# Designs tried in a protein design chat: VHH binders against CTO1 family protein C17G9.12c. Part 13

Target 1, 274 residues: CTO1 family protein C17G9.12c, of Schizosaccharomyces pombe (q9uue0)
Amino acid sequence: MLYIVDFDETITTYDTIHLLAEAVNKPEEWSVISDKYWQEYLAWREALPHSTTLTSYLPLLGGSRYLEEASIKRIEKSQYFSGLSEGALDNIVQLITLRAGFVEFINALVPDLRVSKTIFHVLSVNWSARVIEQTLLHHTDLTADLLCVHANDFDFDTSTNTTNGRILARNASSLLMNSTDKVREFRRIVQTDAVSSPLNVVYIGDSPTDFGCLQISPISILMRSNQKYYDILSRFEDVQLVDISEFPVQKAVPGKKIIYTCSDWCAIQKAFLA
Key: E = the ipSAE of ESMFold2; O = the ipSAE of OpenDDE; V2 = 0.75 times the mean of E and O plus 0.25 times the DockQ between their complexes.

## First folded at step 6 (VHH)

Design b32 (from a1 with R97A Q99R; framework vhh_7mjh_2; at its last look DockQ between E and O 0.01; V2 from the best seeds 0.00; counts 0 for: pae O 12.1 > 2, placed apart)
Fold by ESMFold2-Fast, scan of step 6:
Structure b32 (fold): chain B 274 residues (1-274), chain A 118 residues (1-118)
Amino acid sequence: as target 1 above (274 residues)
Amino acid sequence: EVQLVESGGGLVQPGGSLRLSCAASGFTVSSNYMSWVRQAPGKGLEWIGRIYTSGSTSYNPSLKSLVTISRDNSKNTLYLQMNSLRAEDTATYYCAASRWYRTGSDYWGQGTTVTVSS
């Protein structure tokens, strides 16, 4: 099996980007940044055309990249994250809570990961690959040699061992900001791993940044972190949502992409490891 | 499980005042950034203002003298006080909770309608 998995609200119970902002402890400066992004998001959302299929919706989601890019540029220009140490980022790990069953699921995979019988990748638009890596290392039996994390990361100044405030791609060809960026990296991962080891490919995610990967993956799982994302997918004529307890569905409805749904990792473990 | 329910809308005379409420369940208002947003008939969404976890507020500059955002943590409720209402304030008013930066984590209420007319 080849697992490619989103981090925020898929592995974790809540989005962790706000914890990065909190680590800086400048709430007035952060409010300016977050307010500007919110205003731009509302304007973008208002301009979205009606879409009845996931296929027609995905190109529209690609338009969000300019919002994410503009926001990252503002953050870098303000130097909001400049001066954060590795230790400050590591302290965030203590505040992160994981979804039910995730630790047990990963720990059960470790023997097969060690012999490359199963491969596990994290693919995230998060700004700290370090926080993702430290979260996995501290909570699970994963060791550094088994970590495959594709995300963004802060640029560390080697002389001070603190961030210079810039955000760079880590283990990815370019910055990961939206669904289109995640599809690019999904394809790269599959080409290197699935071809050399014919494995079933599973994508697990929860939100619109995952929708492109959910459409193209052979096996797709939606973690139901937010009812609105389930509702959006359920309205698409080319999508069929199926509870993971029914996996595998033997006969798909022609023209529809099956996306399995679950609320925790216990259901995934039962479907794939039982 | 997570739900926001707005109330307090209705018909108001020009120059009048109105207080809208937003009751939250399944999470706490004090732990989230809480916003008020409105949509006039046939118009786009207009951000009114926000209250942060610290209790500090920020407002759309065009509206800041006319509105006040507050919360009551004991009732898990967000409020929008509006004064000197004009016909152009006729809109559906929404409360929204977001997890700080990423709007993809936002939760919205169903909205409450305010009509300002003589």
Scores: ipSAE 0.360, ipTM 0.712, lowest interface PAE 3.4, mean pLDDT 87
Fold by OpenDDE, look of step 7:
Structure b32 (fold): chain B 274 residues (1-274), chain A 118 residues (1-118)
Amino acid sequence: as target 1 above (274 residues)
Amino acid sequence: EVQLVESGGGLVQPGGSLRLSCAASGFTVSSNYMSWVRQAPGKGLEWIGRIYTSGSTSYNPSLKSLVTISRDNSKNTLYLQMNSLRAEDTATYYCAASRWYRTGSDYWGQGTTVTVSS
């Protein structure tokens, strides 16, 4: 089984972006950047037309790219993260809280990963890939050879171990900014790591940025981090939400994509590793 | 052949200090990211810290005040100095090498066991 998993609010209990900002510790400057983004994002989100299907909804989600790009440019232009050290990023690891059962799940999975030489993939639109990687290495039995984090990160100078404040893609073909980008990288990962078993792919996510991957993955799991996102999916005519305890559902409704739902990783472990 | 061999573990009393060594062969320590990690009995792997190719270091915030990572390039050896050891520091300690913080496979040693007990 190939696992491709979102990070924020899927593996973690909350969005970790503020921890990155706090590493620099210039709250006033960050507020300017962050507020601008959120204002634009909320306006965009509110203006989105209603969709009756996930299929029709996904192209609309892709329309957020210009907001994401603008935000990244603001961050880079402001030089907010310029001079930040790799060590400072690594220190964020202990501040991150993981969802219940995740560590147990991963530790139970690691022996299988080693035998099969399968990589556990994290796919996130948020940076830092370094923080994500260090988090998993810190809390779980994963080793670097079993983990690949696909996310944005800072451009670091290896001689100084500090960043120039620019944001780059890590283990991705280009910047990961929205649902469309995640789908792109999902497909790339599957083509590389699931050639022999294309149906044994599990995607786990929680938010609209994950909706595209949830639609195309053979096995899809929605982490119920936010009832709003669950509600959105529940209203789509081409989606069938099923509790993970019913995995695997043998009879799918024609024309609907089954998306399993769960509230923690204990349920996922029971479904796949029990 | 790439090889990492940890040493220096053993029994130590609470409050004591210990220096672990990691002798590398088949690659250059100073040209790689080197990390220390540990695993206590019945617990998962815990990251302790890293030394970068530049010589700068990063530590787990919970352990930063108690550990120091260094290297001797002439000996191609990595070190972990631990001070004020506690019972909860009982674990098997591993050194690991990576060309980048994660661009490929890490190389791990066999580990050395540290037991902190009165």
Scores: ipSAE 0.006, ipTM 0.201, lowest interface PAE 12.1, mean pLDDT 91
Fold by ESMFold2, look of step 7:
Structure b32 (fold): chain B 274 residues (1-274), chain A 118 residues (1-118)
Amino acid sequence: as target 1 above (274 residues)
Amino acid sequence: EVQLVESGGGLVQPGGSLRLSCAASGFTVSSNYMSWVRQAPGKGLEWIGRIYTSGSTSYNPSLKSLVTISRDNSKNTLYLQMNSLRAEDTATYYCAASRWYRTGSDYWGQGTTVTVSS
């Protein structure tokens, strides 16, 4: 089984990106940067046409690239993230809690990971692959050789051993900023690491940045972090939402993509590892 | 489950003042970025302003002199104070919480309607 899994609010209980900004502890500077992003985001969202299918909705989500790129450029020009130590980033790990059942699920999986019977990847738009890696290594039986994180990361100035203010891609062909970027990297992971067949690939995510991967993965699981995202998907004419307890569905509705839903990792473990 | 519920809308005369409330549950107002947004009938969304975890605020420059955003942490509630209201301030007012860098990753209330007329 090839697992490709979102991090924020899928593995974690809460979003962690805002913790990166707060670690810099310059809230007035951050307010200027984040306010401009939010203004651009609202303008973009207002211009979105109504969609009745996931297939028609996904290209619209990709249209956010220009505002995400503009935000990264503002952050880098201001050098907002310059000067963070490894210790400042590691302090964030201590603030992160994992969703119920994840530690148990992963630890049960480790023996199969060691013999390459199963493969586990994280795919995230987060800005610190380091924080993701350290969180997983700290809380689980995973070792670095069993874990591959595809995300953005802070670049370091080796002379000061602090961040230099740039954000770069880690284990990805370019920055990961939206749903389209996640699909690009999902396909790259599958092409490189596919096991016996594509039917053995599962994607697990919680939010619109995951919707592209949820559409294309053979097995797709929505972690119910927010009722709004469930509601959005439930209205699409080409989507069938099914509780994970019914996995695998024997009578699919023709023309609809099955996306399984659950609220925690205990349900996933019961469905896949029982 | 995150819920945001706006209240305090209604009819107000031009030049008047009004305070809107947004009660949050499943979500801590003081630990997150909170925003007010409005939509006039038949128009698009207009950002009003935001309050940060520090308590600092930022406003749409065109509305800056008319509005004040505040919060009450003990009630987990966000407020929008509006003064010197005009007919063009007639709109549905929403509170929102947004998460950075997850496209479309936000929470919205159902809105409360403010009508400014004689």
Scores: ipSAE 0.006, ipTM 0.451, lowest interface PAE 9.7, mean pLDDT 86
ESMFold2 (binder alone), look of step 7: mean pLDDT 82; pTM 0.821

Design b35 (from a1 with W100F; framework vhh_7mjh_2; at its last look DockQ between E and O 0.01; V2 from the best seeds 0.00; counts 0 for: pae O 11.4 > 2, placed apart)
Fold by ESMFold2, look of step 7:
Structure b35 (fold): chain B 274 residues (1-274), chain A 118 residues (1-118)
Amino acid sequence: as target 1 above (274 residues)
Amino acid sequence: EVQLVESGGGLVQPGGSLRLSCAASGFTVSSNYMSWVRQAPGKGLEWIGRIYTSGSTSYNPSLKSLVTISRDNSKNTLYLQMNSLRAEDTATYYCARSQFYRTGSDYWGQGTTVTVSS
């Protein structure tokens, strides 16, 4: 099985990007950055047409690119994330909790990961691939050679061994900011691994940044982090939501993409590893 | 599960006052940037104001003298006080968690309707 998995609120209990901003401890400066993003987001949201299908909704999500790029540029121009040490980033790891059943699930996979019978990737719009990596290494039996994280990351000034205020792509062709970017990198991961072994692909995510990958993956799982996201998908005429306990479904509705749903990693383990 | 539930809307005479409430669950209001936004019938979204984690506020300049945003941490509730209401203040009023980090991860209540009419 080739697993491609979102991080925030899929593997973790809560969003972790806010912890990165809080670690800088400049709340007045952060509020200016956040205000500008919020105002641009309101304008974008006002312009959204109604959608009855996931297929028509995905390009609309992609239309957010200009405001996401503007937000990253403001962060870089302000140098908000400049001056963080490796130790400061590693301290954030101590604040992160993982969703129920994930540690058990991943530790059960480790023997197959070691012999390449299964492969595990994280694909995330998070701003620190380092924090993702260190979180997984700290909490699980994973070792660095068994894990590949595709996300954004803080760049370092080699002269000071601290962050230099830039956010760069890590293990990705460009920044990961929205659903369209995740689809781009999902395809690159699958294409790169096409010759390694004949594995079926599973995408697991929780929120609108995952909706593109949920549409295109052979096996798609929505982690039910918030009822809002389930409700959005349930209204689409081209989506069929099915509880993971029914995996594998024998008869799909014609013209609909099956997306499995679950509330924790215990359900995934029962469906795939029982 | 994140929820925002607005209440306190209804029919109000011109010149009157009204306090709207937004009860939150599944997250802490005081740890987030929260906003009030309104939408008059047939019109677009109009930002009213925002309260930050510090408790400081910012407002739409055209509404600044008429509105006050506050919160009660013990009830995990956000408030909008509106004074000297006019017919043009007729709208659906929404509470939003307006600090988020992934596209489409904002959260809005269902809104409460205020009608200002004689």
Scores: ipSAE 0.522, ipTM 0.815, lowest interface PAE 2.1, mean pLDDT 89
Fold by ESMFold2-Fast, scan of step 6:
Structure b35 (fold): chain B 274 residues (1-274), chain A 118 residues (1-118)
Amino acid sequence: as target 1 above (274 residues)
Amino acid sequence: EVQLVESGGGLVQPGGSLRLSCAASGFTVSSNYMSWVRQAPGKGLEWIGRIYTSGSTSYNPSLKSLVTISRDNSKNTLYLQMNSLRAEDTATYYCARSQFYRTGSDYWGQGTTVTVSS
């Protein structure tokens, strides 16, 4: 099995990106940056055309990349994250809670990961690969040699041992900002791992940044973090949502992508490890 | 069930005050960036203000002296206090989860209508 998994609200119960901003403890500067992005986001959202299929919706999601680029550029120019230490990022790990069953699921995979019978990747638009890695190391039996995290990360200055405020791609060909970027990296992961080994591929995610990967993965699982995302997918003519308890579906509808749904990792463990 | 339900709208006289409520279920308001946004008839979306996970707030400078955003964590409810209401404040008011880091990760209530008229 090749697992490629989203982090925020898929592995974690709540998003963790806001914790990065709070760790800097400059709320007035952050509000200027985040408010500007939110205003630009509202204008983009208001201009979105109606879509009846996931296939037609995905290019619209990709069209937001200029907003993400502008926001990251403003963050870097302001030097908002400059001076943030590795220790401050590690402190965020203590505030992160994981979805029910995740620790049990990953710990059960570790023996197979050690002999490369199963492969597990995290693929995230998060800005700190370090926080993702430290979260996995702290809560699970995963060791550093088994970590495969594809995300963005802060650029650390070796002279100060703190971030210089820049956000760089980590284990990815370019910055991971939206669904299109995640699809590019998903394809790269599958090509390197599945081409060298005949593995079934499972993508697990919860939100629109995952929709492209959910469309193209052989096996796709939507973690039900938010009813709105379920509702969006359920209204697409080319999608069929099925509770994971019915895996695998015997009567697939031609022309529809099956996306399995679950609320926690206990259901995934039951479907794949029982 | 993840849901945002706005309430407290209605008819109010110019110069009056009104408090809107936004009840959240299926997630916690204190763990999310929450915004109030309005849309006047025939106009676009206008951002009012935001409350951060820290409890800090920010406002549209055009509205700052007229509005206050707060939350009650025990009730998982967001509030918008509006004072000195004008006819131009007539709009549908929405509360929204205003997450910026993932495209499409915003979530909106269905809105509550405020009409300022004598």
Scores: ipSAE 0.506, ipTM 0.798, lowest interface PAE 2.3, mean pLDDT 88
Fold by OpenDDE, look of step 7:
Structure b35 (fold): chain B 274 residues (1-274), chain A 118 residues (1-118)
Amino acid sequence: as target 1 above (274 residues)
Amino acid sequence: EVQLVESGGGLVQPGGSLRLSCAASGFTVSSNYMSWVRQAPGKGLEWIGRIYTSGSTSYNPSLKSLVTISRDNSKNTLYLQMNSLRAEDTATYYCARSQFYRTGSDYWGQGTTVTVSS
């Protein structure tokens, strides 16, 4: 089984972007940047037309790319993260809270990963890929050879161990900014790591940025981090939500994609590793 | 060719017990995840439980106290033991292989009907 998993609010209990900001500790400057993004984002979201299917909704989600790009440019231009050290990023690891059962799940999975030489993939639109990697390596039995994090990160100078404040893609073909980008990288991962068993792929996510991957993955799991996102999916005519506690059982219904739902990783472990 | 054949269904009185069988061919039951599912008349499919390759089991919480899934590797057969049957347990019962997702690798039997009535 190949696992591709979102990070923020899927593995973690909250979005970790503020921890990155706090590492620099310039709250006034960050507020200017973040407020601008959120204002634009909310306006964009509000303006989105209603969709009755996931299929029709996904192209609309892809329209947020210009907002994401603008935000990244603002961050880079502001030099907000310029001078930040790798050590400072590493210190963020201890501040991150993981969802219940995740560590147990991973530790139970690791022996199988080692035998099969299968990589556990994290796919995130947020940064830092380093923080994500260090978080998993710190809290679980995963080792670097079993983990691949696909996310944005800072451009670090290896000689100084500090960043120039620029944001780059790590283990991705280009910057990961929205649902479309995640789908792109999902497909790339599957083409590389699931050639022999294309149906044994599990995607786990929680937010609209994950909706594309949820649609195309053979096995899809929605982490119920936000009822709003659950509600969105529940209204789509081409989606069938099923509690993972009843996993796996459903006959194929033409025109609908089954997406399993859960509230923690204990349920996921029970479904796949028990 | 993969085939699943359920048997053991029939008429049973309330409070009675019944054991269903699912004979598999074309694959090894112990090497696959196997599930039991039922469908009552006019209702949707309901998941009953699953047995893993390890032999561990998981059940629908609403049915856990009343059902037990097991297998006989020598017979390549899956079993569903049901106790204290009620009228609401009347349904067609299906066994299935590898129900991880809706597409591709799932195989179902034809089903066996259980009727609970006095």
Scores: ipSAE 0.007, ipTM 0.253, lowest interface PAE 11.4, mean pLDDT 91
ESMFold2 (binder alone), look of step 7: mean pLDDT 82; pTM 0.824

Design b37 (from a1 with Y101F; framework vhh_7mjh_2; at its last look DockQ between E and O 0.77; V2 from the best seeds 0.00; counts 0 for: pae O 2.8 > 2)
Fold by ESMFold2, look of step 7:
Structure b37 (fold): chain B 274 residues (1-274), chain A 118 residues (1-118)
Amino acid sequence: as target 1 above (274 residues)
Amino acid sequence: EVQLVESGGGLVQPGGSLRLSCAASGFTVSSNYMSWVRQAPGKGLEWIGRIYTSGSTSYNPSLKSLVTISRDNSKNTLYLQMNSLRAEDTATYYCARSQWFRTGSDYWGQGTTVTVSS
């Protein structure tokens, strides 16, 4: 299996991006940046037309690029993330908790990862690939050679070993900001790994940034982090939501994409590794 | 299960005051960025303000003198105090868990309606 997996609220219990901002500990400066993003987001959200299919919804999600780019520019111009040490980032790792069953699932995969019988990637819009990597290495039997993280990352000043305020793409062709960007990188991962190896591809995610990958992956799993996201998908005429306990479904409904659902990693392990 | 339930709306006379509540379950209000947003009839969404995990607040500049956001951690509840209300403040008022910087990932309550009329 070629696993391509979201991080925040799929692997982790909670979204972790706010922890990055809190590590800087300048809440008044952060509120100026964050409030401007929120205003732009509300205007964009209000202008979205109604959509009855996932296929028609995905381009609308991609339309957020201008506000996501403006947010990154404000962050870099303000230098808000300049001066974070490795120690400050290590403290963030200690605050992160993983969703039930993930550690057991990934540790059960490790023997197959070592012999390339399975492959594991993280694909995330998070701003710190380093924090993602360190979280996984800290909590699981993964070693760095078994893991590839595709996300954004803070750039470091080598002379001070602290962040320099820029956000760069890591293991990706450009910054990862929305669902369209995740699809771009999903396709690049599959072209590299699935062409060179006859593996089935599974994508696992929890939220609208994952919806593009959930549509196109041969096997798609929605981690039910929030009933709202389930409800959004359930209303689409071209989507069929199926509990993972029924994997693999015997008869697909014509014209609908099957997306499996689960609440934890124990259910995934029973379905795939039993 | 994450839930946000707004309450305290209703009919209020011009010049009056009103306090709205947002009871949260399934997560801790003080560990999240929380927002108030309103929508007047026939108008778009208008953000009111936010309270951050630090307790720091920020407001829409046009509303800053009229509103105060607070929370009670022991009740896991967010509040919006509104003063000197006018007809233009008639709207549905929503609380939201809004710390996500990912498009489409915000979570909202069902809203409570405030009508300012004689």
Scores: ipSAE 0.525, ipTM 0.827, lowest interface PAE 2.5, mean pLDDT 89
Fold by OpenDDE, look of step 7:
Parts: structure tokens; C-alpha cells; sequence
Structure b37 (fold): chain B 274 residues (1-274), chain A 118 residues (1-118)
């Protein structure tokens, strides 16, 4: 089984992006950048048309890319993160809280990963990839040879261990900014790591940025971090939500994608590793 | 699961004051960027302001003199203090946990309606 998993609010209990900003600790400067993004996002969101299917909804989500790009450019231009050390970034790890059962799940999975020489993948539009990697390596039995984090990160100088404030893609073909980008990288991962078993791929996510991957993955799991996202999916005509306890469902409704739902990783462990 | 519940809305006279509350569950308010947004009847969304994890605040320049955003960590609650209310402040007010670089990943409450009328 190949696992591709979102990070924020899928593995973690909350969105951790603010911890990056706080590592620099210039709240007034960050406010300028963050507020601009928020204003643009609200405008985009307001103009977003309604959709009755996941299929029609995904292209609409992709339309926000220009907002994300603009924000990244602002961040880079502002040099907000310039001079940030890897050490400061690593210190964020201790501030991150993982969802119940995740550590147990991973530790139970690690022996199988070693035997099969399968990589555990984290795919996130959030950054830093380093923080994500260090978080998993710190809290679980995963080792670097069993983990690959696909996310954005800072451009670090290896000689100084500080960043110039630029944002780059790590283990991805290009920057990861939205659902469309995640789908791109999901497909790339599957083509590389699931050639022999294309149906044994599990994607786990929680938010609209994950909706594309949930649609195309053979096995899809929605972490119920927010009822809103569950409700959105529940209204789509081409989606069938099923509690993970019913895994695997043999009878699928024609024309609908089955997406399993769960509230924690204990349920996932029961479904896949019990 | 994440939930936001606004309260405190109602009818208020022009020149009056009102404090709205936003009770959060499923996450810690102080650990997130929180915003207030409003929508007047027949109008688009208008950003009011934000409070950051640091406790610092940012406001819409057009509303800065009339609003204050704060939070009570012990209650996991966000507040919007509004003073000198005007008829044009009539709207449904929403609290939101703002996300960054996550398309459509913001969390909103159901809203609370404020009507300013004599």
C-alpha cells in the first residue's frame, strides 16, 4: 500500500503555517502580507460559482492560483524570511501537535514499509517541507529513507544554514499552491512508486486542496477536520461518502467516487493494519 | 471538528455600541489568525480586521476608528467591539479562521446579524 497524505489538519490538529511567520517574529510586517492575501482571497471566494459535482468544482478551485502566486511573490519581495536559520525552523517542530493515533499508525506501518521498501509520502501546499519532515522524524519511527515530503520550502544556503527568503518546491516539479498542483504531484508520485500496484494507493486529506487527489486516488479518505468540507462533498452528486469503518465497500454507486471519512488515525489503523 | 459560533447581534440605535462574540471549538483561537468579515444586504463581503497569533491586530482603514478586535484565550473566544454604529453598519457579521496558501480552507461561522436603526 502506498500512502500519500496531507499534513496540516490531516496529520496535525491545526494549520501550522502561522508558526513560520512567528519564527521571524515581525507581526506588523507579516500583517501587510497576510492582509493583502486575505483581501484578494475574499474577493475570489465571493465570485466563485456554485458547483453540484466535485468534477466541476475542482477547476474552480484551481482558479485561485494567481492569488497564491501573488502572495508568494510578495513574501519573497518583502524579504520577510530572509536570514531565517534552519535552526529556527527546526524549533517549530516542538510546537506542532499531531492527531490522535497518527504516531501509533505510523509506528505500526514502519515495519511493513521497510520490508516492501515503500516510501511514506506527505504532500502539502503548505511549507516548510523541512518542518514537516522533521516533525515526522521526531515523533515517529520513520527514518529519512522511508519518508518523502512534497511541499514548498525556503531556499537555504548550506554554508550559512540561513535562507535568502525565497520559496522553492521540494520533491515537487513546481511550487505547490492549490488542489491542481497537488493533483499534479500525486500523479507523479503514483507513476513512480505505484507502477506495480496502481490500485493500492491511499490518499488522506482534509480540505479543498485535497479534493482533487481524493477524486483520483483509488482509495480516498477524508479526515473530518471541518464539517464544512464534509458538507461540501456530501452535496456533490458524484461523491459517495462512507464511514471508514465500512472499508472496503464493495457496492459502489455508479458514477460516484467513494470517499471514506474518519475522525482520527485510530480508525485508519483499524481499517488498514488490523 | 472545527466550529465557529457568532453571537451578540441584534438591533441597536445609531451611535450605539455592540460587542460580538465568536466562540471557537476544535482549535485554539490564540493559535490561529482570526478575522471578522461582514456582508450588508445586497452587498459583497467586507473585511473588518484580523487578530494574529501574536495578539497584534490589523483593521480595514475605513473601519479602524470604530472597531476593536480582541480575544479571551481562557474562553477560546474572539470579540468584535463596535462603537458609534451607523445605519450602514447593518450587516451579517462573520468570524473566520483565516488560512494561508490553502485554497478554500478558511473556516466561517454562521454569522450574527446586526441591525442599526432608530
Amino acid sequence: as target 1 above (274 residues)
Amino acid sequence: EVQLVESGGGLVQPGGSLRLSCAASGFTVSSNYMSWVRQAPGKGLEWIGRIYTSGSTSYNPSLKSLVTISRDNSKNTLYLQMNSLRAEDTATYYCARSQWFRTGSDYWGQGTTVTVSS
Scores: ipSAE 0.051, ipTM 0.532, lowest interface PAE 2.8, mean pLDDT 91
Fold by ESMFold2-Fast, scan of step 6:
Structure b37 (fold): chain B 274 residues (1-274), chain A 118 residues (1-118)
Amino acid sequence: as target 1 above (274 residues)
Amino acid sequence: EVQLVESGGGLVQPGGSLRLSCAASGFTVSSNYMSWVRQAPGKGLEWIGRIYTSGSTSYNPSLKSLVTISRDNSKNTLYLQMNSLRAEDTATYYCARSQWFRTGSDYWGQGTTVTVSS
């Protein structure tokens, strides 16, 4: 089995980007950056044309890349994250709460991961691959040699062990900002791995940045962290949402992509590892 | 499950005041960035303001003198106080959990309608 999994609100109970910002402890500067992005996001979201299919919706999600790029450039220009230390990131790890059943699920996979019978990748638009890696190491039986994290990361100055404020791609061909970027990396992972079977690839995610991967993965699981995203997917004519307890569905409706739904990792473990 | 339920809307006279409430369940408002956003009939979304985990607030400059955002941590509830209401303030008002959107962390309520008319 090849698992490719979103981090924020799929593995974690809450988004962790705000924890990165709070670790800097400059709330006035962050509010300016965050408010500008929020205003741009609302304007973009409101301008989205009506879509009756996931297929027609996905190109529209790609249009968000311009506001994501503008936001990262503003953050870098402001030097907001410059001087952030490894110790500050360790503090963030302690604040992260994982979804029910995730630790048990991963720990059950470790023996198969060690012999490459199963492969587990994290694919995230998060800005700290380091925080993702440290979270996995601290909470699970995963060791560094088993970590496959594709995300963005801060550019660390090796002499000071602090960031220079830049955000760079890590284990990805370019910065990961939206659904289109995640699809590009998903395809690269599937092509690169020794476990190259279309019937044993699972994508797990929770939000619009995951929608492209959910459409193209042979097995797709929506973590129900936000009712809004369930509602959006349920309205698409080319999508069929099915509770994971019914996995595997024996007959698909012609022309519809089955996306399984769950609220935690206990349900995934029962479906796949029981 | 995460839920946000707005209340306190209704008909109000020009020059009047209203306090809207947003009751949260499934998460803690004090641990999150919370926003108020409105949408007038036939128009786009307009950001009103935000409260941060620190308790600091930021507002749309066009609305800053007219609105105040607060929270009651013991009730896990967000508030929007509006004063000197005008006909142009007629809109559906939404509360949102509004951390960095890049990861899909925005959660919205169903909205509460405010009508300003005599």
Scores: ipSAE 0.504, ipTM 0.785, lowest interface PAE 2.5, mean pLDDT 88
ESMFold2 (binder alone), look of step 7: mean pLDDT 82; pTM 0.823

